# Designs tried in a protein design chat: VH-VL binders against Chromophore lyase CpcT/CpeT (cpcT). Part 25

Target 1, 201 residues: Chromophore lyase CpcT/CpeT (cpcT), of Paulinella chromatophora (Freshwater filose amoeba) (b1x536)
Amino acid sequence: MSASLSQLVHQLSARFNNQQQAFDNPPLYAHIVVNCRPLVHLLPGSLLIEQSYAMDPLKPYRIRVLRAQTRDEKLIIFSYSLSDEQKYWGSVYEPERMLKIEEKDLQAIEGCNYIVRKKNSNFIGEVEPGCRCLVDRKGVTTYIVSKFELTNKGEMRTLDRGHNPVTHEQLWGSLGGVFEFNRTTDFSKEIPYDWIEEWKK
Short names: E, the ipSAE of ESMFold2; O, the ipSAE of OpenDDE; V2, 0.75 times the mean of E and O plus 0.25 times the DockQ between their complexes.

## First folded at step 11 (VH-VL; framework fv_dargistotug)

Design m7 (from k7 with heavy chain D106E; at its last look DockQ between E and O 0.75; V2 from the best seeds 0.00; counts 0 for: pae E 2.2 > 2)
Fold by ESMFold2, look of step 11:
Structure m7 (fold): chain C 201 residues (1-201), chain A 120 residues (1-120), chain B 106 residues (1-106)
Amino acid sequence: as target 1 above (201 residues)
Amino acid sequence: QVQLVQSGSELKKPGASVKVSCKASGYTFTSYDMNWVRQAPGQGLEWMGWINPRTGDTTYAQGFTGRFVFSLDTSVSTAYLQISSLKAEDTAVYYCARGFWSGYEEFDYWGQGTLVTVSS
Amino acid sequence: DIQLTQSPSFLSASVGDRVTITCRASQGIDYYLAWYQQKPGKAPKLLIYYASTLQSGVPSRFSGSGSGTEFTLTISSLQPEDFATYYCQQYNNWPTFGGGTKVEIK
């Protein structure tokens, strides 16, 4: 399982954008940049992720810390929010600022972890079951249905929808469809060697 | 708005071939895998395999590696199932069904089904 | 292949009854199980996926539970339009379907 965990973290450690999709389909797809970068001073598998519109890369609409681990022989990406998120906006571009993120700044987001399967050299991930990943969007509480695929060729595809927790009506994501990203910057060489060694145990 | 519309029923003799079409609309055709599912008269559902419209890769379930061929025409958002050397046991309704990734997913939208009858 | 065994194969119930259908997998499939409803002459309709997540537009009287090897579909108050055959489907690996459960109302 250590080989699959290492591969997952390597494939996640990148900058992605959907430029081709966005330029081919205005206004149906916003032009999004996703940066996912190792937090080398934190526990193994820790990644800072910032998602932003390409026109405003230093003001992400979502910032999280992810932690990829093997738990009970399963690949899990644990999700954490940051205390005072705005303090860290844009730090994914500034390694020195990333180093200031500490374990005490992380709050686990229960119910929002991704269960990951490796299938045919691709990683397929989905928010854990139970409809417990609650997010507010435009004043309405929804539970998230979220899926991703990472290919060994640097492609990332994501599907995200929000549903009413009582009626299960889809409230957003109808125009969001499947976002299709390509890898544009590789951060995998920043992965600490001691993470790789720890995973071999 | 997602819709899968299949070609009409077919009546064939043993030894003939048939090609069932499945035209997709209401979504980006290349974003989802297409699956084929067989249901013989009065029987349950049997997954036949999938085709990936992004790569053209196919996977066939055991028992469907031979006379059954999946193909695509992405320019018209259409998937095809071709069955050659038809046998009476091929009599069934054939469904196309959309999956999110690779076919390791649930099938959220189905075509209406195409009845293929093979009889002497 | 992962085999799915549904029980019962047939059931008959009155409007308003609570109906329970069980699906047992030959090996662990975590939560990767879906339920479908199929009415005569129609395509299957997705009801539940990921063991317990209700598909949008499906009435709330339908619910799913279970993990690993044992899964249950429940209809809390059976309605006349629920006459159908119900199938489970696993997607932990190459998809397989259960044998179906035919629900007769009367």
Scores: ipSAE 0.656, ipTM 0.869, lowest interface PAE 2.2, mean pLDDT 90
Fold by OpenDDE, look of step 11:
Structure m7 (fold): chain C 201 residues (1-201), chain A 120 residues (1-120), chain B 106 residues (1-106)
Amino acid sequence: as target 1 above (201 residues)
Amino acid sequence: QVQLVQSGSELKKPGASVKVSCKASGYTFTSYDMNWVRQAPGQGLEWMGWINPRTGDTTYAQGFTGRFVFSLDTSVSTAYLQISSLKAEDTAVYYCARGFWSGYEEFDYWGQGTLVTVSS
Amino acid sequence: DIQLTQSPSFLSASVGDRVTITCRASQGIDYYLAWYQQKPGKAPKLLIYYASTLQSGVPSRFSGSGSGTEFTLTISSLQPEDFATYYCQQYNNWPTFGGGTKVEIK
């Protein structure tokens, strides 16, 4: 499990881009950049994740702190929001700014953790069941259904959908379906040795 | 909209072969896996295996090795199931079904099924 | 392989009834359980996945619950179009299906 956790964090620690997909099918897929960069000064497994449109990389439409850990012999990625998150926008491009994030700035998002399983050398993560990951989007509250796959080849696939909390009807999501990202930058070398040692315990 | 359209019913003699097609539309064919599920008359559903349209990799469930072959023609977004040396026990409806992550997900869209009847 | 046992195999009910179908797994499958509806001569239709997530377009009268080895499909108020056979399916390992539950009109 320790080895899997380490591997998961290493594979997550990267910049991803769906440029090819967006270019091939512009009407169906926006050009998105996902940055997952280790927060080396925080607890082991902490990553800052920013999702942005490629045209405006410093203005993420989503920013969170993820923390990959083992709980009850399972891989879990805990999700946190940031207090006053705007001051950290684009900080994935400025590591010194990331250092300003403190543990006290992290707010756990109930129901939005990912349960991760390892299958055929790939990691598959899904927002935990229960329809509890609520998000307010344009004044409409939905719960998020989200899954991702990380391959050992540097590929990431995601599927995100929003559903009505009462009727459960899907209200938003990709028209084309799965987003397909390629790893463009590796941040895994920034993972502190102390984290790795901790995971071995 | 997502659609899986399968080829028509087949009537074959024992020992013959059959090739069922499943044409996908309404989504990126290579972004999802294709599963095959068998249902004998009046019986339940039985997963046969899956093929990865991206890589061409195949996985066959126990009991579906040898005579059963999954294949693709990505240029026309079509998956194929070939059964050789047909037996009477192969009589069933065969479904193609879309999956997500290497066969470890639910099947959200299904073909209409193809009845294969094997009789003397 | 993981075996799924559905109960009951047959269920007679009336329109408006609350219907409950159980699916038990031979080993823990976490939340990786789906429910399908199949009508005669038709392909299965996905209703619920990830134990409790309703597939888009499926009426809210359908709900799923459970984890580990015990799962339940519930139809809060049975409608005429709901008479069909229902299957559970796990995908924690290589996919396997339950034996099915036929819901018939009383």
Scores: ipSAE 0.766, ipTM 0.922, lowest interface PAE 0.8, mean pLDDT 94
ESMFold2 (binder alone), look of step 11: mean pLDDT 92; pTM 0.940

## First folded at step 12 (VH-VL; framework fv_dargistotug)

Design p1 (from m7 with heavy chain S102P; at its last look DockQ between E and O 0.55; V2 from the best seeds 0.00; counts 0 for: pae O 2.8 > 2)
Fold by ESMFold2, look of step 12:
Structure p1 (fold): chain C 201 residues (1-201), chain A 120 residues (1-120), chain B 106 residues (1-106)
Amino acid sequence: as target 1 above (201 residues)
Amino acid sequence: QVQLVQSGSELKKPGASVKVSCKASGYTFTSYDMNWVRQAPGQGLEWMGWINPRTGDTTYAQGFTGRFVFSLDTSVSTAYLQISSLKAEDTAVYYCARGFWPGYEEFDYWGQGTLVTVSS
Amino acid sequence: DIQLTQSPSFLSASVGDRVTITCRASQGIDYYLAWYQQKPGKAPKLLIYYASTLQSGVPSRFSGSGSGTEFTLTISSLQPEDFATYYCQQYNNWPTFGGGTKVEIK
């Protein structure tokens, strides 16, 4: 499973952009940038992820730390929030600021991990079962249904929706359209060699 | 909002061909795979395979290679199942069903089914 | 292929009863199991996926549980519209369906 974990982290370590989709469909798709970059000083598999509107790249609407691991022969991406998130906005563009993130700043987000399956040369992931990944939006608590696909050609597709925890009615997010991103910057060369060697053991 | 509408029932003779259509609406047709499921009279459900509308890639379950052909016309958001050289054992209801990742997801929306009857 | 065995194949029950249907997989499928309801002459309807997640628009009297090889669909208080055949389906690999459980009125 070490080869699949290394490949997953390599394919995640990038900047992704749906510019073509957004320019072709302005009333339908917002222009989103997703940055996912290794936190080289933290435990193996740690990545800083910032999701922003392209017009406000330094004000992400979501900032998290991810940790990709193999657990019980499964690929899992563990999700962490940062204490005082605004302090770290834009750090994904500034490696020196990324180095200031410490393990003590991370808070596990129960129920928000992704279970990842490798199918052929692609990875597909989705939030773990249990409807426990909760987000408040417009004063309403929803659970997140989030799915992604990473292709071996650097494409990323995502579907994100919020559902009522009691009725399971979708309250926000796409009904059938997915965001389609292309890899625009490669961060995989920043992956520490000792992470790769540790995964081989 | 999401709908899959299939063509009407068919009565055919052995040796003929049939083409079942499945028109999708209410979602981006190329963002989801189209699956075909067979149900013989009084029997359970049997997955036949899928077609990926974005790539055109097809997968056929064991026993459905050869006489069964999946195709699509993305300009009208329609998937097709063609069965050639019909046999009596092909008498069944054929469903189209939507899934996200090819062959690795649940089927959240189904067509109403198309009964194909093969009789002499 | 992954074989799914449903139990029981047939069940007689009254309105208001609690109904439990089981689905056993021939090998581990983690949480990749769905449940469908089918009425005569109608298409199957998705009830539950990912073992326990209720599909939107499905009444809360339906619930699912289990992981690995053993899964359960429960209807907490059977309603007249719930008399139907129920199928499990795994999607850990190429989809396969269970043989079905017909629930009818006593």
Scores: ipSAE 0.560, ipTM 0.820, lowest interface PAE 2.4, mean pLDDT 90
Fold by OpenDDE, look of step 12:
Structure p1 (fold): chain C 201 residues (1-201), chain A 120 residues (1-120), chain B 106 residues (1-106)
Amino acid sequence: as target 1 above (201 residues)
Amino acid sequence: QVQLVQSGSELKKPGASVKVSCKASGYTFTSYDMNWVRQAPGQGLEWMGWINPRTGDTTYAQGFTGRFVFSLDTSVSTAYLQISSLKAEDTAVYYCARGFWPGYEEFDYWGQGTLVTVSS
Amino acid sequence: DIQLTQSPSFLSASVGDRVTITCRASQGIDYYLAWYQQKPGKAPKLLIYYASTLQSGVPSRFSGSGSGTEFTLTISSLQPEDFATYYCQQYNNWPTFGGGTKVEIK
């Protein structure tokens, strides 16, 4: 499990881009850049994740802190929001700004953790059940149904859908379906050795 | 809209072979797995396996190895099920069903089914 | 393989009735359970996935609950178009289906 955790964090630590997909089918897929970069000064497994449109990479439409851990013999990615998150927008491009994030700035987002399974050499993550991962988009509250896959080839695939908290009907989601990202930058080298040692215990 | 359109009914004799097609449209063919499900007359649903249109990887359920072959023609977004050495017990409706990656998931869209009747 | 046992196999009900169908797994499947509706001569239709998430376009009278080994599909108020056979399906491992529950008009 510790080895899997280490592997998960290594594979997550990257910049991902769906450029090819977006270029191939612009009407169905926005060009998205996902940055997931280790927060080396925080607890092991901490990653800053920014999701942005490629046209405006410094203004993410989503910014979170993820923390991959083992809990009850399960791989879980805990999701945190950031207090005053705007001051950290684009900080994945400026590591010195990331250092300003403190543990006290992290607020757990209830119901938004990912349960991660390892399938062969790939990781599959899904938002925990319970329809509790609530997001407010344009004044409409929905709960997120989200899946991702990390392949051993560095690819990432995602599928996000929003559902009505009461009726459970889908209200939003990718028209084209699965987003397909390629790994464009490796941040795994930034993973502190201390994390690795901790995971070996 | 997502559609899976399968080939028409087949009547075969024992020992013959059949190839059922499943043409996908309305989505990126290579982004989803294609599953095959069998349903014998008056019986329940039975998962046969899946094929990954991106990699061509196949997985066959127990009992569906050997005579059953999944294949693809990605250029026309079509999946195929070939059954060789047909037996009477192969008489069933065969469905293709889209599955979410990365592996075994729910099937959100189904073909209309193809009846394969094996009779002497 | 994981076996799914549905109960009952047959259910007679009237329009407006609350209908409950149970699916039991031979081992824990977490929340990786889907429900399908199938009408004669038609392909199955996905109703619920991930145990309780409603598929797009499915009426809200359908709901799913459960985790681990016990799952339930509920139709809060049976409608004429709901008479059909319902199947549960797990995808925690190689997919398997329940034996089905035929909901018939009383």
Scores: ipSAE 0.218, ipTM 0.752, lowest interface PAE 2.8, mean pLDDT 92
ESMFold2 (binder alone), look of step 12: mean pLDDT 92; pTM 0.938

Design p2 (from m7 with heavy chain S102A; at its last look DockQ between E and O 0.70; V2 from the best seeds 0.72)
Fold by ESMFold2, look of step 12:
Structure p2 (fold): chain C 201 residues (1-201), chain A 120 residues (1-120), chain B 106 residues (1-106)
Amino acid sequence: as target 1 above (201 residues)
Amino acid sequence: QVQLVQSGSELKKPGASVKVSCKASGYTFTSYDMNWVRQAPGQGLEWMGWINPRTGDTTYAQGFTGRFVFSLDTSVSTAYLQISSLKAEDTAVYYCARGFWAGYEEFDYWGQGTLVTVSS
Amino acid sequence: DIQLTQSPSFLSASVGDRVTITCRASQGIDYYLAWYQQKPGKAPKLLIYYASTLQSGVPSRFSGSGSGTEFTLTISSLQPEDFATYYCQQYNNWPTFGGGTKVEIK
């Protein structure tokens, strides 16, 4: 299990973009950059994730802290919001600013953790069950159906949809709107060796 | 608006072959894997395996590793099931069904099924 | 190879009844279970996935619960259109289906 957790964090620690998909399909897919980078001063497995349009990388539309851990023999990515998110926008490009993020700034987002399975040398993850990961969008509250696949070749595929909590009607996200990313920058060498040692215990 | 439309019923003699088609629409064909599921008359559902439209990789369930072949034509968003050396026990309805992760997912959309009848 | 055992294999019920169908897995499958409804001559229809998440367009009288090895599908007030065969399916590994539960009119 510690080997799979270490591999998961290594494979997550990267910059990804969907440039080929976006350039090949401009009416259908925005050009997105996802940066996921170790927060080396925080608890083991902590990663800063910023998601942005490629032309506006310093104004991410989503910023979160993730914490990958094993619990009860399962791989789980815990999800945290940041107090005062806007002051940390773009920090993923500036390691010294990333160091300003403290544990006290993290607020657990109940119901939004990912349960991760390792299958055929790939990681596949899905928001925990219970329809409890709520997001307000277009003036309405939805629960999120979110899935990702991360291959050992640096490919990442994501599927996200929002649903009405009462009727389960899909309110946003396309039925086949899978984003397809490739790894473009490796941050895995920034992972502290102390994290690897802690996971062996 | 996801739709999977299968070819029509087939009546065959033992020893012949059959090729069932499954045409997909309403989504990006290469974004999801295609599964095949068999249902013999009056019986339950049996997963036969999957094909990955991005790579052409296939996986066949136990018991389906010989005479059953999955294939694709991505230019027309169509998956195929070919069964050779047909036997009477191959009489069944064959369904195509869409999944996100090669067999590690629920099947959210199904074709209408193709009845293949094998009799002498 | 994960075996799913459905109980009962057959039940007779009246419109308005509360119906409960059980699916037991031969080993732990966490929450990776789906339920399907199938009417004669029709393809299966996904009702519930991830043990308890209702598929879009499925009436709220359907619900699912359970984790690990024991799962239930409940229809809170049976309607005429609910007389069908119901299958569970696990997807923790290569998929397998339960044997089915036929719900007939009493």
Scores: ipSAE 0.672, ipTM 0.872, lowest interface PAE 2.0, mean pLDDT 90
Fold by OpenDDE, look of step 12:
Structure p2 (fold): chain C 201 residues (1-201), chain A 120 residues (1-120), chain B 106 residues (1-106)
Amino acid sequence: as target 1 above (201 residues)
Amino acid sequence: QVQLVQSGSELKKPGASVKVSCKASGYTFTSYDMNWVRQAPGQGLEWMGWINPRTGDTTYAQGFTGRFVFSLDTSVSTAYLQISSLKAEDTAVYYCARGFWAGYEEFDYWGQGTLVTVSS
Amino acid sequence: DIQLTQSPSFLSASVGDRVTITCRASQGIDYYLAWYQQKPGKAPKLLIYYASTLQSGVPSRFSGSGSGTEFTLTISSLQPEDFATYYCQQYNNWPTFGGGTKVEIK
């Protein structure tokens, strides 16, 4: 399990880009860049994740802190929001700004953790069940249905949907469906040795 | 909208072969796995395996190796199931069903099914 | 393979009734359980996945619950169009289906 955790964090620690997908089908897929970069000064498994449109990488439409851990013999990615998150927009491109994030700035987002399983050397994660991951988008509250796959070849696939908390009707989601990302930059070398040692315990 | 349209019913004799097609539309064909599910008359559902349209990789469930072959024509977003050396017990409705990744997900869209009847 | 046992195999109910179908797994499958509805001569239709997530377009009278080895599909108020056969399916391992539950009109 510790080996899997280490592997998960290594594979998550990267910049991902769906440029090819967006190029092939612009009407259905926006060009998205996802940055997952280790927060080396925080607890093991901590990653800053920014999702941005490629045309405006310094203004993420989503910014979170993720923390991959083992809990009850399961791989869990805990999701945190950041206090005053705008001050950290684009910080994945400026590591010195990331260092300003403190544990006290992290707020757990109830119902928004990912349960991760390993299948055929790939990681598959889904937002935990219960329809509890609530987000407010454009004044409308929805719960997120989200899943991802990380392949051992550096690919990432994602599918995100928003549903009405009462009727459960889908209100938003990608027109084309699954987003397909390629790994363009490796941040895994930034993972502190202390994390690795901790995971070996 | 997502649609899976399968070829029509087939009547075959024992020992013959059949090839069922499943044409996908309304989504990126190579972004989802294609599963095959069998349902004998009056019986339940049985997963046969899946094919990855991106890589062409196939996985066959136990009991569906040898005579069963999954294939693709990605240029027309079509998956195929070929059954050779047909037996009477192969009589069933065969469904294609869209899945997500590595065959470890639910099947959110199904073809209408193809009845294959094997009779002497 | 993981075996799924549905109960009951047959269920007679009236319009407006609350209907509950159970699916038991031979081993733990966490939340990786789906429910399908199948009408005669038709393909299965996905209702619920991930144990409790309602598929888009499915009426809210359908709900799923459970984890591990015990799961339930509930129809809060049975409608005329709900008479059908229901199947559970796990995808924690190679997919397997339950034997089905036929919901018939009383």
Scores: ipSAE 0.775, ipTM 0.924, lowest interface PAE 0.8, mean pLDDT 94
ESMFold2 (binder alone), look of step 12: mean pLDDT 92; pTM 0.940

Design p3 (from k5 with heavy chain E99G; at its last look DockQ between E and O 0.82; V2 from the best seeds 0.00; counts 0 for: pae E 2.6 > 2)
Fold by ESMFold2, look of step 12:
Order: sequence, then C-alpha cells, then structure tokens
Structure p3 (fold): chain C 201 residues (1-201), chain A 120 residues (1-120), chain B 106 residues (1-106)
Amino acid sequence: as target 1 above (201 residues)
Amino acid sequence: QVQLVQSGSELKKPGASVKVSCKASGYTFTSYDMNWVRQAPGQGLEWMGWINPRTGDTTYAQGFTGRFVFSLDTSVSTAYLQISSLKAEDTAVYYCARGWSSGYEDFDYWGQGTLVTVSS
Amino acid sequence: DIQLTQSPSFLSASVGDRVTITCRASQGIDYYLAWYQQKPGKAPKLLIYYASTLQSGVPSRFSGSGSGTEFTLTISSLQPEDFATYYCQQYNNWPTFGGGTKVEIK
C-alpha cells in the first residue's frame, strides 16, 4: 500500500487542464485548470489544490488542502478548508506563499474525504459515503457526489454533482458531464524525500 | 435524458452468430464504460464484462473469453455484443449498462434488454 | 472472485410491513455495494449505491446500510408496487451479483 500511496501523490502533484475538451466543445465545457502541488512543510501527503477558469487563474473558484494517507490499509484523501481562503488565492503559482500555510489554518471538512482504490494501474476516488459533504450552490444546500480517475499516463477525469439531502434528486452537475483533463505541468519532483521514506515504514 | 436503446429480439439456430446493439443518447458516449450483463430465463444477473470507449480496452468475465466480443462505433454512439457459434445455453436476455470507470462501478442506466433465443 | 449471498431467497409480506434483505460478501468490499430492483419483464433499476446512497427518483422508504461484508436493504413500509426481485452487486473488484431476493406482496 506504501507504493500505491507514493504513486497517488506523484500522480496528483501536477497541473491539469481540459483544453482539448473545452476548445472542441465550447458551449458544453468551460476551460478549467486544476493545480495540485505539495505543501512540503506540512504533514506527509499534503497538497494545495486550486481550481480555476483558465482565463482567471489567480481567482480560483475552489481552494483546498488535501492530505493523502493510508488509513487501516485504505487510501484516503482528507479534505481541509483554509481559515482565510482569499488570502491564499494564487499561492499554487508562488511557492513562497505556499510556505505560509500552517497546520493551524486547516479545518477538516467532515464527510468530504475521498476513498481511493487502485485498479488496473488507475486511481479511482470518490467522496466518502453518508451524503454528508454539504455545499451551498445558488442558495441551495446540496450534498456532493464527487468522483475522479487518474491514469498513470497523466489523464484525470472528474465528475461532480449536487443532490438534495432529503429527496436525493440531482440539483446541479451534468448527468453525462465528465471533465477530462491532461497533465500539463509536473510538480512531483517537489515531493519531499522524507515523505517517501516515511511511507516505506 | 440518458437512454440506452437495444436492438430487437433475435431467434437463431445453433452455430449462427448474433450482434446485439446498444445505442446511447443523452450523455457523452466516450465518458462512460459500457457493460454487458446476461440473464438466462428465470435466472439472476451475470456480469459479462466491459469495454472502455476512450481506449477500446475490454475485459471479459470468466466464461465469456471466447465466443463473446464487445465492440463500439463511436460515430453513432453505439456499443455491440457479438456472440459467435451460438449454443442453446446462450438463450438469455442481454443488457447493456453504463458504468463510470474501469468497470468497477454500479450501473446507473440500463438498456431495455435484448432476448436472444437459440433453438433448433 | 467475490461471492455475494443474499437472504432470504423468497419473502412474502403485507403492505405496510418493514422488509429487510441481507447481502453477505465472501470478503471485505468496504462500501462498494449497490442494490437493484427488477420487476418482471423489465431491466434492473438502481436503487442504492455506495452501500447507503439513494439513487435519484427512488422513494425514501428504501434505505441501505452496512460495510465490509454485511449489507442490508430495508423497505420501511412495503407498497404494492414493491413486488419485485432485488439484487445486490459489489464493485470493489470485477462486478458480481447476489442470487436475488423475490419479494411477494400479500
């Protein structure tokens, strides 16, 4: 499992974009950039993730800290919010600003962790069950169904939907709208050797 | 509106071949894997395997690695199941069902089923 | 392969009854378990996935629970339209289905 955890963090440590999909389907898919980069001074497996429209990369619509770990022989990505999100917008492009993020700034988002499986050389992740990952969107509270697939060839596919917590009806997110990203920048060389050694134990 | 519409029932003799189609609409065909599930008369459900429309990769469950072939025509958003050298034991309803990734998912939408009857 | 054993195989109940169907896996499958309803002559319909998440459009009288090796589908107040066969399916690895539970309404 330690080899799978290291591989997961390596494959996550990148910039991804869906440029081909967006340019081929402009009415259907926005051009999204996902940056996921090691927070080398924090606990092993910590990554800063910023999701933005390509035209406005310094104003992400979502910023989070992820922490990939093995827990009870399972791969889990823990999700954290930042206490003052706007302060850190664009930090994923500026390593010196990333270093200012401290453990005390992280707030666990209960119910929003991802359970990850490695199948056929791919990683498949999904928000934990229980329908407890809540987000407001356009004034309505929903629980998130969120899935991703990562290939060892640098492809990332994501699906995000919001559902009514009582009726379970889908309130947002396309029924067939899977975002399809390619790896465009590699951040995996920034992964501290100490993390890799810790995972071998 | 996600729909999977399968071709009509088939009556075949032993030794013949059949090709069942499954036409998808209401979603991006290449975003989901296509699975095939068999149900013999009066019996339960049996997963036959899947095909990945992005790569063409296939996986066949044990017992389906010979005479059963999955294929696609992405230009018409259609998956196919071809069964060669038909035997009486192949008599069943064959369903297509979509899954999100690598064949390790639940099946959220199903075709209506295609009855294939193999009789002398 | 991961085998799923459903119990009971057959069940008769009255309208309004609470019905419980069990699915046991031959090895741990975490939460990767789905439930389907199949009415005669129709394709299976997804009811519950990820052990406990209700599919959109499914009545709230259906619920799922469990993890690891033992899972339960519950119908809190059986309705006449719930006559059907119910199947569990695991997707921790290559999908396999349980043998089914036929629910008959009296």
Scores: ipSAE 0.593, ipTM 0.854, lowest interface PAE 2.6, mean pLDDT 90
Fold by OpenDDE, look of step 12:
Structure p3 (fold): chain C 201 residues (1-201), chain A 120 residues (1-120), chain B 106 residues (1-106)
Amino acid sequence: as target 1 above (201 residues)
Amino acid sequence: QVQLVQSGSELKKPGASVKVSCKASGYTFTSYDMNWVRQAPGQGLEWMGWINPRTGDTTYAQGFTGRFVFSLDTSVSTAYLQISSLKAEDTAVYYCARGWSSGYEDFDYWGQGTLVTVSS
Amino acid sequence: DIQLTQSPSFLSASVGDRVTITCRASQGIDYYLAWYQQKPGKAPKLLIYYASTLQSGVPSRFSGSGSGTEFTLTISSLQPEDFATYYCQQYNNWPTFGGGTKVEIK
């Protein structure tokens, strides 16, 4: 499990880009960049994740702190929001700004943790069941249905949907469905040795 | 909207072969796996395996190796199931079903099914 | 392979009834359980996945619960169009289906 956790964090620690997908099918897929970079000064498994449109990488439409841990013999990625998150927009491109994030700035997002399983050397994660991951998007509250797959080849696939909390109807999500990202930058070398040692315990 | 449209019913004799098609529309064909599920008359559902339209990789469930072959024509967003050396026990409705990932998935959209009848 | 046992295999109910179907797994499958509805001559229709997530377009009278080895599908108030066969399916390992539960009119 510790080995899997380490592997998960290593594979997550990267910049991902769906440029090819967006190029091939512009009407169906926006060009998205996902940055997931270790927060080396925080507890092990902490990652800053920014999702941005490629045209405006410094203004993420989503910014979270993720923390991958083992809980009850399961791989869990805990999701946190950041207090005054705009302070950290684009900070994945400026590591010195990331250092300003403190544990006290992290607020757990109820129902938005990912349960991760490992199958055939791939990691498959899904927001925990219960339709509890509520987000406010342009004044409309939805719950997130989200899946991801990390392949051992460095690819990432994601499927995100927003649903009405009452009717459960889908309100947002890509028409094409799955976003397919390629790994463009490796941040895994930034993972502190202390984290790795901790995971070996 | 997502649709999976399968080819029509087939009547074959034992020893013959059949090829069932499943044409996908309404989504990016290569972004989802295609599964095949068999249902014998009056029986339950049985997963046969899956094919990855992106890579062409196939996995066959136990009992569905050898005579069963999954294939693709990505240019027309179509998956195929070929069954050779047909037997009477192959008589069933065969479904294609869209899946998320690597066979470890639920199936959110299904074809209408193709009845294959094997009779002498 | 993981075996799924549904119970009951058959149940008779009336419109408006609360119906509960159980699916037991031979081993732990966490939350990776789906429910399907199948009507005669039709393909299965996904109702619930991830144990409790309602598929888009499915009426809210359908609900799923459970984790590990015990799961339930509940129809809070049975409607005429709900008479069908229901299947559970796990995908923690290679997919397997339950034997089905036929819900028929009393």
Scores: ipSAE 0.861, ipTM 0.944, lowest interface PAE 0.6, mean pLDDT 95
ESMFold2 (binder alone), look of step 12: mean pLDDT 92; pTM 0.941

